# Ledger of designs, part 24: miniprotein binders against Serine/threonine-protein phosphatase CPPED1 (CPPED1)

Target 1, 314 residues: Serine/threonine-protein phosphatase CPPED1 (CPPED1), of Homo sapiens (Human) (q9brf8)
Amino acid sequence: MSAAEAGGVFHRARGRTLAAFPAEKESEWKGPFYFILGADPQFGLIKAWSTGDCDNGGDEWEQEIRLTEQAVQAINKLNPKPKFFVLCGDLIHAMPGKPWRTEQTEDLKRVLRAVDRAIPLVLVSGNHDIGNTPTAETVEEFCRTWGDDYFSFWVGGVLFLVLNSQFYENPSKCPSLKQAQDQWLDEQLSIARQRHCQHAIVFQHIPLFLESIDEDDDYYFNLSKSTRKKLADKFIHAGVKVVFSGHYHRNAGGTYQNLDMVVSSAIGCQLGRDPHGLRVVVVTAEKIVHRYYSLDELSEKGIEDDLMDLIKKK
Short names: E, the ipSAE of ESMFold2; O, the ipSAE of OpenDDE; V2, 0.75 times the mean of E and O plus 0.25 times the DockQ between their complexes.

## First folded at step 17 (miniprotein)

Design w5 (from z5 with Y22W; at its last look DockQ between E and O 0.65; V2 from the best seeds 0.00; counts 0 for: pTM E .748 < .8)
Fold by OpenDDE base, look of step 17:
Formats: C-alpha cells, sequence, structure tokens
Structure w5 (fold): chain B 314 residues (1-314), chain A 80 residues (1-80)
C-alpha cells in the first residue's frame, strides 16, 4: 500500500456545499476544465444478480473492488488532473439494514481513499444507499457516512447541483426532507439565474428519463411523467443544460428542448453490453462535451486528443 | 413472495421473438426464473419467487422493451 492509499482524506459535503471548492474563488469563468463521472460501483451487485439473491445485500464484491480500483488508477494517471470525480449513486449494493452494508462501505471507502487528493470526490446518493423509500434515519446514516445528500458547489463559474433523487421517487416516509430540498433547489436555481452562471449542471442518481421526456413510466429506471416534466421545466427555466445520472447500468439519454439528459453506465455490474467505464466531461465556455470510456481505454490511452484540445484551449 | 404476470401482444411474429429473446437475456443477467409462454400474437411472462427490487427491475426492462417495439403490455401483480 502506497502512503497515498493509506492517507487519503475523505472530504464530505457539509453545510450543503463542498469545501474543496471555495465559492469566492470559483464564481468566475477561468477557462475550460473537465471532470470524471462514474456511476453504480455498487459493491455486491454482481454476486447478488448471479445467484438471483438480491435480498441478502451481496456476500462477495471482489470484482467490483477490482473494477473501482482500475477506475481510480486510470483517473490518477490523467494529466492534467480532472477537477473532481463524481459518483452518481448506488455506491454499495446492501440497502439500509441489509447484511454486508458495513463491509461494503468500508471497502469502497478504502478504494476511494486512493484517489489523488487534488481530485475532490462528489458523491450522489442512490436508492441502494438510502433505500427506495428513504427515512430520516437512512438519510442521516448516508450524511454521516458519505456527506450531505444534496448540495451545491462552484467550479470556474459553473454551478453544480447534487440532488437526492429518491425524494422525487418516494418521499412518503420523509415529506419534510423532500420539502427542504425543494426549497433549497428553488433558491439555488434563483442564484444561478441572478449570477449568470456560465453553466448549471445537475447530478442525480435516478434519470428524469432514459430516451424521451414523453416516454412511459417504467416504474423503476425513470421518474414519473409528472415529476420529470416539472423538474425538467424548472431546470430549463434556470438555464440548466445537462443532467447526469446512473441507475440504469447502461448508457442512455436524450434531449428535451435545451436540456441534455445523460445516463451513464456503471463502473460495476452491467445490465447490457456497455463496458465497465467512466464518462469524461469537458466543460468549455460554450458547450459541455462528454464521452464514455471503458476502464481499459481510459487506463491504456487516456483522454483522446480532440477532448484534450478542448481542455487546453484558453 | 411476489408473482408478476406480463402479457405482451405484438402485430408481428418477429417482434414477439425479439421480446422473448430479450426476456431470456434479462432473466440470465438477473438470475431470474421466468416462465415464457407463446400463444398466437401473445407472449406471457411469469416471474415468481423474486424479491421486490429484482422484480421491479425485470418488470421495468421487459415492459420498456416491449413498448419500444410497439407491443401492447398488460400486467398483473399477485402476492403469494
Amino acid sequence: as target 1 above (314 residues)
Amino acid sequence: SMKVKIEIRADSPETLEEIIEWVKEIAEILGLKVEITREGDTVRVEIKNVDRELLRMAFSLIIREARRLGAKVEFRIEKE
């Protein structure tokens, strides 16, 4: 174990922000940058699906460890360094109160401590992290373990919003927590409008939709038609250009007016034919460009020249 | 335990075959025991003895693909 592996300081979101990005320094556009997006490391899922036993939280996760370690190694080799690494939920497989939750959490924390300290972690909550029907207790456990479940931060004049999407899926056991996020979000979107942010970007685990705003409710991988439309309209009115999500374990997405919905496949278990991978997201003054890489491609070749040229252009 | 019955009707045999192949693929990936019955223009899928989460995922994937292919989907959830 390198001294870097043992000594990684886990900076959690607190006070609805990420201290790694001081707002006073990050309120103005300073040129193009990029970040890495992963989703669904979901330690324990591969074994659980292989046996058809999802109830027991997964009793083996060595493959997810190896995949996530490969992701961390690939990220750490990137030059220039990404501004941050975001994980779009389902950090572990074991839901609140299920077996192996502690062990899965400790192993993921161990793996993530190997991320270069100059690359802040942005952690989004998924349905496995806080439950399909979150409670005050499950949200508190998440906040204690990983940091705030919803928060904002600035990077180079870009506003980033991390949302707890489970409050949109099923707030029945925590309606006051949902209301608090709704109020907070309205305030953040108002700030985005008033300060003329260069871009506004949303991270949430559950997609608004996979292909179209008008797609039918599938009762799992998308939000309801009424919920997704209200959120999308709110985001568009605030100037949000892109929403990033996981949850689907496949690459998907679509556009609604000027809003791009990007669903990124998993670091961990795949539900389709996509490779295990990460998304490179390049932010320029004018546009947001993103590309999914396999872990092997990113480890062996790094970021392609066309994206690197966008990052290096002042 | 929860049991789900899905009835999928399509206008072409080719669409029904594609749906059946998809259901088999999903069953393999998710480690599910599924019963697939084809009768004329209708495919019936029965999923038994599955946890609620896995059932919701399988259900979502099956009905989404069926709808994408233009098939009509009816379903019934039964508690065992």
Scores: ipSAE 0.702, ipTM 0.892, lowest interface PAE 0.8, mean pLDDT 93
Fold by ESMFold2, look of step 17:
Structure w5 (fold): chain B 314 residues (1-314), chain A 80 residues (1-80)
Amino acid sequence: as target 1 above (314 residues)
Amino acid sequence: SMKVKIEIRADSPETLEEIIEWVKEIAEILGLKVEITREGDTVRVEIKNVDRELLRMAFSLIIREARRLGAKVEFRIEKE
């Protein structure tokens, strides 16, 4: 147990579960509730773009610090409090073995310690956190730093699955680890079908698709067509209603049959004109409703009345 | 240094203009150096002076938007 875990918001996932949400207390419907989703704080990327050098150019991240502090402050002002704050990958910019990774990691931990202790963190691995081509060693480093790379937990009768999506993008140096996640995922999806969960929700860094299941491969932001169809069909069969992702640094998404793919823009570097922001996700007995807010809007005005009414609905 | 040459073809001059404006917009946002040339129904975009990883991201953004607007996209990745 780290000092941050003992006194803070870091409930490091272990044993493929998250102790902040014990299943025996959370397996029955207790909604409505909501959570906050952020993505891609990615300390260092803004500077890396300005230098044109991904590996050696990201030597400053003060702007990402300020943006993430702003996100934390906005979250801490919310009333009622969200059930958790999920960061949907690319926590820091430096990939395994690259310069400034330790410093970026420690700065992000420092900023996240300011999150209200009543709001647990859920941390999803991205390609920068675990490497474009993960190995047993890069996965072990992530797990030591942040907790398990894939796991599940329950909140109010809803099953949440956190996936290491890099295994779907490039498992070439870790085929046994990919196989282990595949087996575990099939077991979790079987549980979702058997229990008739109120909802089942997936967090993974890499989106299945950005607009349509049938779109062409884009060579960076989406999963290959064959891979994403296989995953989407598994999710649909198990009753998963939505996948939340980051990675694109832009808002995007679409629907495939009964499955929504929701891609959320970044806290950090933007790759478009979307504002830096967070997504409010409201879970009711009937549906999952979500909306992206700029950091300024959320901080100044809070959650809009229509969403707040859903949160407070009996 | 790596560079990507993207050839974008559309039948409508309005579509070509929208693609050119979007490429300029993303180049401004990302601080990219791009060269854009127009020849009839074809726009050519060249991205330079960015490493391989950042180039992949920029390239992917451009081809996605061109396809969304209904353009035909062909590309070549060249080593300098």
Scores: ipSAE 0.593, ipTM 0.819, lowest interface PAE 1.3, mean pLDDT 90
ESMFold2 (binder alone), look of step 17: mean pLDDT 78; pTM 0.729

Design w6 (from z5 with I77F; at its last look DockQ between E and O 0.86; V2 from the best seeds 0.75)
Fold by OpenDDE base, look of step 17:
Structure w6 (fold): chain B 314 residues (1-314), chain A 80 residues (1-80)
Amino acid sequence: as target 1 above (314 residues)
Amino acid sequence: SMKVKIEIRADSPETLEEIIEYVKEIAEILGLKVEITREGDTVRVEIKNVDRELLRMAFSLIIREARRLGAKVEFRFEKE
């Protein structure tokens, strides 16, 4: 168990990896496992939308605290324990330099401290975390607060890639940081091909697309058609099977060739009719199976038997 | 402040009605004031006096839904 760094609520990504998963121990397939995926706890958003004021950080977030506490409680009750809990960006609502950012950050850290120490946290950066147009300063603040903005780790022969998707959306203020991620990603994808990983999985905040690779640019919820196509083709060529995202505050997704794009709805504010919830992701030797649960369903009933059977099969 | 004017044209009245109801739903969720005008085969949506982030979200949702339903979409951003 990596020692909780003296100042951190959780083990942060550093050196472009998670020390919670030693690569030497996690390079080989050891049987089925599962993880939990959440997105957009986004403390402060519910109030901000209710008042039509999104440019300010949101001055109330008690509802998001309760929702995220319920999520943590549900996760902690799961048996067997998930391998990790991933949050797919928009951790807080207050963008860099906006009011309430510190208070929202501290409250989310407090809530996340209640996650069982045997369940590592995987934190992805969203546009609210680092800004729509990230800078070196906003990325540095994120890295100091939450850990590396992009990194990789292994679990049971599966390669996981966490990406900063704002570098694909608008790198105009940090072109060198974008280039560094591009080079790093190419190296990681080469490793995935050479080591014959059981699976490769990507986490990023902004979806490649919501429904189809060929959908038009909507200028907010998807990446540009040219960018998404380049990334998707790169991922497919490396054997990436699934990309998980948030940002949309609705469940969505589609397939492009053998690539599954999974957009998971929020723990926090909902933009549609989906309940507040979490995604259970089961990884077997052959396939990746996932299902969205409401917080109530997961808290009351746990994981359904069909998914549990997949996890327990050796 | 910025405003956006969206012009949506569809081949059926039913599609236009569905788009209008969707715009109202999005306006309610996001706490936005929207002006909706229907003229023949065209729906015009104006969103004004909103912050930039909410404007972008509302715009993206509306044009996406209109396109999904097979409608033609034109738009213009204006500074207030």
Scores: ipSAE 0.773, ipTM 0.916, lowest interface PAE 0.7, mean pLDDT 93
Fold by ESMFold2, look of step 17:
Structure w6 (fold): chain B 314 residues (1-314), chain A 80 residues (1-80)
Amino acid sequence: as target 1 above (314 residues)
Amino acid sequence: SMKVKIEIRADSPETLEEIIEYVKEIAEILGLKVEITREGDTVRVEIKNVDRELLRMAFSLIIREARRLGAKVEFRFEKE
């Protein structure tokens, strides 16, 4: 894949913003609109799990290619077009420094290049993209490849925040980078409060929780109780309505006060019985309505009438 | 390599059997070999893998399911 082929559809976030959605043009309510959320295409994962070796076993990813191509095809058929397509982390399987990372990255870029150019991509970092214990070097590699690891953008009066959730899981090798995100986030949340934006929405790979804010720590799939409560309280105070995440490879979630935690299942390999799929997220002036679709359902039937009516409401 | 030892206690034999079947399912999905023993109201699970990521995932899934079913869980990680 040539450099020209790589650049055309990727709106790499830079300067903590996304140029696809200039704030000065998107600051007032212009809904309803919708977007598509996918998670965990994770090229290489299926083989790695089948061999019991995440570090060295993921040497094939043809199934993930086909599934992600199916997802792209389903999205490209949607009418009206979604405002954007967000991939909520674990873009590829091989962590920094592990075998086949370059090849998995290039194949994912090639597949994503087929997304309709009118549908901007929004890319969220996951633990496989940044490493479980990120460093300045692993963050720099991600940013060089995909764009900023955290940033914000506006669509139709709604503030979207993309966070590097690995800084909440293990910042031990990059404390200054975590501090920078913390400060930036406080500033963004202050802006959200000051403007009384229509909604504020967070994307981060690691969920705050899978069922309840008060659940026990599970040491992998949720954030620690103290961390998730601190974040949730900050989000609620600023008027954030929902956090979307992946990571669990299963649908999950719950509500804490007025904040919804939505965990979306994978495009790639599953840990439960959910089909490979995508989440349709509809934003109206009053609420955010979402539904998970299998890739087959979305391709064959499109978006169900009740959601489509919300999208087309004037 | 690392290993985790999990002890799971429940009053209901059906609960313990459901947990055993879930452990086997997770092991199959993640390509892991597990050792399971049952003594009375206690199931003991031992998982060893050089890949720490898979071990952590399996452990997390197992303790979440055991807790969901009302079992009491104790565990420890050991390096070999």
Scores: ipSAE 0.714, ipTM 0.890, lowest interface PAE 1.0, mean pLDDT 91
ESMFold2 (binder alone), look of step 17: mean pLDDT 82; pTM 0.797
ESMFold2, look of step 19: ipSAE 0.660; ipTM 0.868
ESMFold2 (binder alone), look of step 19: mean pLDDT 81; pTM 0.793
OpenDDE base, look of step 19: ipSAE 0.770; ipTM 0.916

## First folded at step 18 (miniprotein)

Design cp1 (at its last look DockQ between E and O 0.70; V2 from the best seeds 0.00; counts 0 for: pTM E .650 < .8)
Fold by ESMFold2, look of step 18:
Structure cp1 (fold): chain B 314 residues (1-314), chain A 81 residues (1-81)
Amino acid sequence: as target 1 above (314 residues)
Amino acid sequence: DTVRVEIKNVDRELLRMAFSLIIREARRLGAKVEFRIEREGDTVKVKIEIRADSPETLEEIIEYVKEIVEILGLKVEITRE
């Protein structure tokens, strides 16, 4: 065991929880606080997208390394420090069994080790991390590398749920694993109702929807209408306030009743005109306020005064 | 007013992404979208038929498709009928 790993940022989720945030210390409201949301560093996609060859995994990712290093440096400059940095899926580009996956993984780990040790790292699985059609084997590989694919944790009286959203897209080769998550999720949502959480928040890679709950299926970026409606209704009944996602490589979202769907753009490859960036998410006793920043803005100017005032408010 | 978009020699994952982006934008502008996947030797070809009520709407969609092609580095053929 290296000295870096004993004290590093990779407190991998185990037992469906995250030891970086012990429940006995985090069960009561202790806000305001904030966290940083990034998505889709996806080492390899920029080259693969420009050449039209995603299956070979992209053999160059120096641009994504520089962008993710810039993200880490911007986060490390923040004062006060965020409680955690969540990466909302598609950590690397190469899917299970594809070329360059090991090299992309090791480079991402190296870049993320530079995150300030006072800032816990939270990792969400995306379709590239687990495969478009996950199996028990691809899930086990992810869990060995990054920690559990679904889990929950508390920060300052707020319940956070991390979901493996690929089970909602295509569970055909792992139906028992989907069933296990479904059972676990029902238990967690029951806890959320019983505990009178200050807020309950979901992270999942695939958004429920990009604009509205009633939108047509787009066959890639949103979950099917029947699936997203069932999930949204479960979340609303349990008092979940917001879902944060990536996957679209563009900023998007909307509101269904009192549930917000927030889709955040990429650190890595852009599929629209958004800048490479990060989302600042401020949690107060009353509300959750968030804003997307380009990497340049955040690095040069830091967090804008109105958000900083919310963060510093007692 | 109809445009046909033909995307060739592209990775299946990139096809799914480009396809979904084009469909969403065309629908947002009120166009009707049909698609067909065809095998062509060792590659997959997707034909997307987009029908709009006005030439102005088709021109906006064509401009978006050209932007996607430039951003994504794709090879695409556009035929206007």
Scores: ipSAE 0.511, ipTM 0.765, lowest interface PAE 1.5, mean pLDDT 86
Fold by OpenDDE base, look of step 18:
Structure cp1 (fold): chain B 314 residues (1-314), chain A 81 residues (1-81)
Amino acid sequence: as target 1 above (314 residues)
Amino acid sequence: DTVRVEIKNVDRELLRMAFSLIIREARRLGAKVEFRIEREGDTVKVKIEIRADSPETLEEIIEYVKEIVEILGLKVEITRE
């Protein structure tokens, strides 16, 4: 049995980077590109909500499999291919130590193995992935399963930062891990300034805010006012233009001092009226343009001509 | 006019979600929100008191609460005073 039959090795983030994007080749602007962003495939959630039992529910996830398979098929048909496919957390529903976690994980891995090998996966941790209050053990499990919980990579002169947002929500059981990310982030943001990156983009599961930097704390969907402001100010000072998040199972967002907060709805269960979908994100030299597509729209029509024209303009 | 929403569940995650959505919508509509969290053994009880200046705003909030409760599969008691 050849070492090649060791199943589709997700290029997992390791050493706080993604080897699929060699920094030496990706440090300079080479023209416009695009990537696909999904959020919250969250296998098991639909059943869990139908029963009103999130902790012990979620024993079925066939619908989330079908939705995520449709997403993968849509992505694989895109031409030109996206640079990567990012999943902004809540990969599965079962929290650490909960029933069906292994089965949900293996099914999601099976579905994601069908992504074209030329499209690297970028996996962000959500609260269901590492728990609302992460521990060293839950973070280690995530890292073993999916790759590093926080890391950076370069694509065509753009710096991408993946953050573990649970360290901002509740670091009480892992203060040293939070501190390590804080130090690492400060270093990465310093590099972004020094190297004059074309853009800097952040991925994190929990939004800074849904609508406004000044919105009240809702105690679940946004970070605290003090935390979000500190992060936003840090990002703005480093030239971060966009933060992408999930967690809300609705499309939302707002702006703060030219920082765009983009909350993307789910591949899986919907909390609002948004269709199951993916976000197309086009990166040009001057701007970042994004649009949410339903899975059906993306599967049937692909990317609209106006976005395609932005990608093809050298 | 005051609307009281009482949500009981063993699942803290669903309660947090429902609570967050309800208080956010109430605040968006200009309502005042007060809340208490009570624990009875393994059950968490969230009591939300919502005050608005118009009956129409309270009705909109009640409709929203019903929608969220249906989506999340929760049991809720809604009282209007």
Scores: ipSAE 0.776, ipTM 0.916, lowest interface PAE 0.7, mean pLDDT 93
ESMFold2 (binder alone), look of step 18: mean pLDDT 77; pTM 0.708

Design cp2 (from cp1 with R39V G41N D42G T43K; at its last look DockQ between E and O 0.71; V2 from the best seeds 0.00; counts 0 for: pTM E .684 < .8)
Fold by ESMFold2, look of step 18:
Structure cp2 (fold): chain B 314 residues (1-314), chain A 81 residues (1-81)
Amino acid sequence: as target 1 above (314 residues)
Amino acid sequence: DTVRVEIKNVDRELLRMAFSLIIREARRLGAKVEFRIEVENGKVKVKIEIRADSPETLEEIIEYVKEIVEILGLKVEITRE
């Protein structure tokens, strides 16, 4: 599927790449730059969480529409423009085969179409987008709707990897798909190491951990100890500096050796006391600096001066 | 100083979220958490045993469980031992 069919802003990833950022134009350092990360708009969850009606996919999502419109408005005001806007999974609440999924999808597309056309969308799959136990069929539906579930792209000499983290949680109904991602990931990490790229960054919906690599399993929000250690060690060996995730609907994170795990709170339903918000991520030659903003803060005050100074340095 | 929480007859996704929230909060407060998952005729039941060094810690955890229960409309039994 082409970008023209997706309405211009939707650059559906295909062939494990993202055409919005051709590698020949983006493989050399051209920073500083920044991007915006949001997570869990999850149209339908606010009502489902407050009433316990998860079987019907949440039949009201007007609050999530207004919050996501507010997020889009805040992003569109930013100057200079961010290089892209990544949504880090759980785009809608209704899982594959559940009622209201089509309507939630169409409403999210409509809201996201208002993003400034100069700001490409990067879409990450979450457990609600492909199911808790994905199958070839649920993955294909996601790919038809939003583009590839895993892929890589370059921006300004930085390699970005988008992973389908549900394959690490429960691949039992699609083991060959997990195997394909595992092989692809090893190849991408080898490229990252060999090229000595400026930075390598991972987006995945399910965080490796919420506080510490050694924390106990919580059976929903983090990956199991063995899985997260294996992934983290692969990322560190390849020089990946940070993983960005959602899923927890709260800000969280920590550091394991030289790897930062950054868990960003939700645009949509909050499971804690963070405000609805977005994360500004600034990439300089030396480091990656990020900060979570409420939608109100970002819309009314923009990006704080210390981050703007980093963005505007040559 | 022990609290037992039993959650029954709820959507599995909702149960997983509630369960994870409860055990993370209990652990944050220094409590020890044990649990059992039982599946009977397609219904899921989770029994959580929470042990803390002080009654004050248990009361804080009980208040958190009550908040989750009220928000989610869960059928829950809370027993203080």
Scores: ipSAE 0.543, ipTM 0.794, lowest interface PAE 1.5, mean pLDDT 87
Fold by OpenDDE base, look of step 18:
Structure cp2 (fold): chain B 314 residues (1-314), chain A 81 residues (1-81)
Amino acid sequence: as target 1 above (314 residues)
Amino acid sequence: DTVRVEIKNVDRELLRMAFSLIIREARRLGAKVEFRIEVENGKVKVKIEIRADSPETLEEIIEYVKEIVEILGLKVEITRE
């Protein structure tokens, strides 16, 4: 039995990488590809919001199961297959130590087991996954359950960085873990520069900003002005072109210099007028193109021809 | 014209979300936002005061607050002065 068979049904990030993408095979550009990005399946949220009770609510998540099953079915029908499926945090609703956390986790794992085995899962931690104020214990629980909270992997000469954004929001209970990520990130960004990666892309749950780098702090959906500016400048200096996030349960985003901040709406509960959906992200040698699809659109029509043409062109 | 929004007796997470959504929208529309956090009987209350130069802007903010209240299942008192 391979170490992959004895673990969970999916490849977990370990050793700050994802073994599904061997770096030796993925360090060079091999042509255009695409991946699917989802965010906030957040099993239990819809019921919790409908009752206004997040502490004792969230005992029902059948709708989130159906939505996520529809997402998985849509992804599995795509041809050619996406390189991976990334979930940008808030996997479940129940925070560490809250009721229904185990059951929500088991149900999401059950749904995600239906993803085609040729499509690796990339799991990002959100505030519901590790808490608003993470601890060593909550991070360890996440790592045991889902894999490393921060890691990197290569796909076709593109460097992907998964970050724990709660270390930027509130590291007060785990300052050493934050420092370890900061050091690791600086090393990864240095590697990206030295190896002349085709692109560098970041995944993190909490957006740097929703609309503008200069927007005011909203105390929940964006990072503080000082933190976002430092990160954005660090990313730009390293040649990071796109940051993908969730957390907002709406589509949003903006640009800062050459950095695109993409906030993708949820698979689960919607805070706005966006449909439940997934983002298709096409990576070419020159550009990264992305489009949000409703689950219905993606299930019925698949990827539009203009995006498919970008994937097929060498 | 001033709109006051009082959010009462909600989960801390829902309160934070609602607060953030409301202040973002108010600021986006060019309104001035002041807020205070009060603790009454061990429950957190947020009072938001929103001032705009246009009554139409205040109406848009009120409608937005109603939408957020509906989505989040919140108990909110809205007063216009």
Scores: ipSAE 0.754, ipTM 0.905, lowest interface PAE 0.7, mean pLDDT 92
ESMFold2 (binder alone), look of step 18: mean pLDDT 72; pTM 0.647

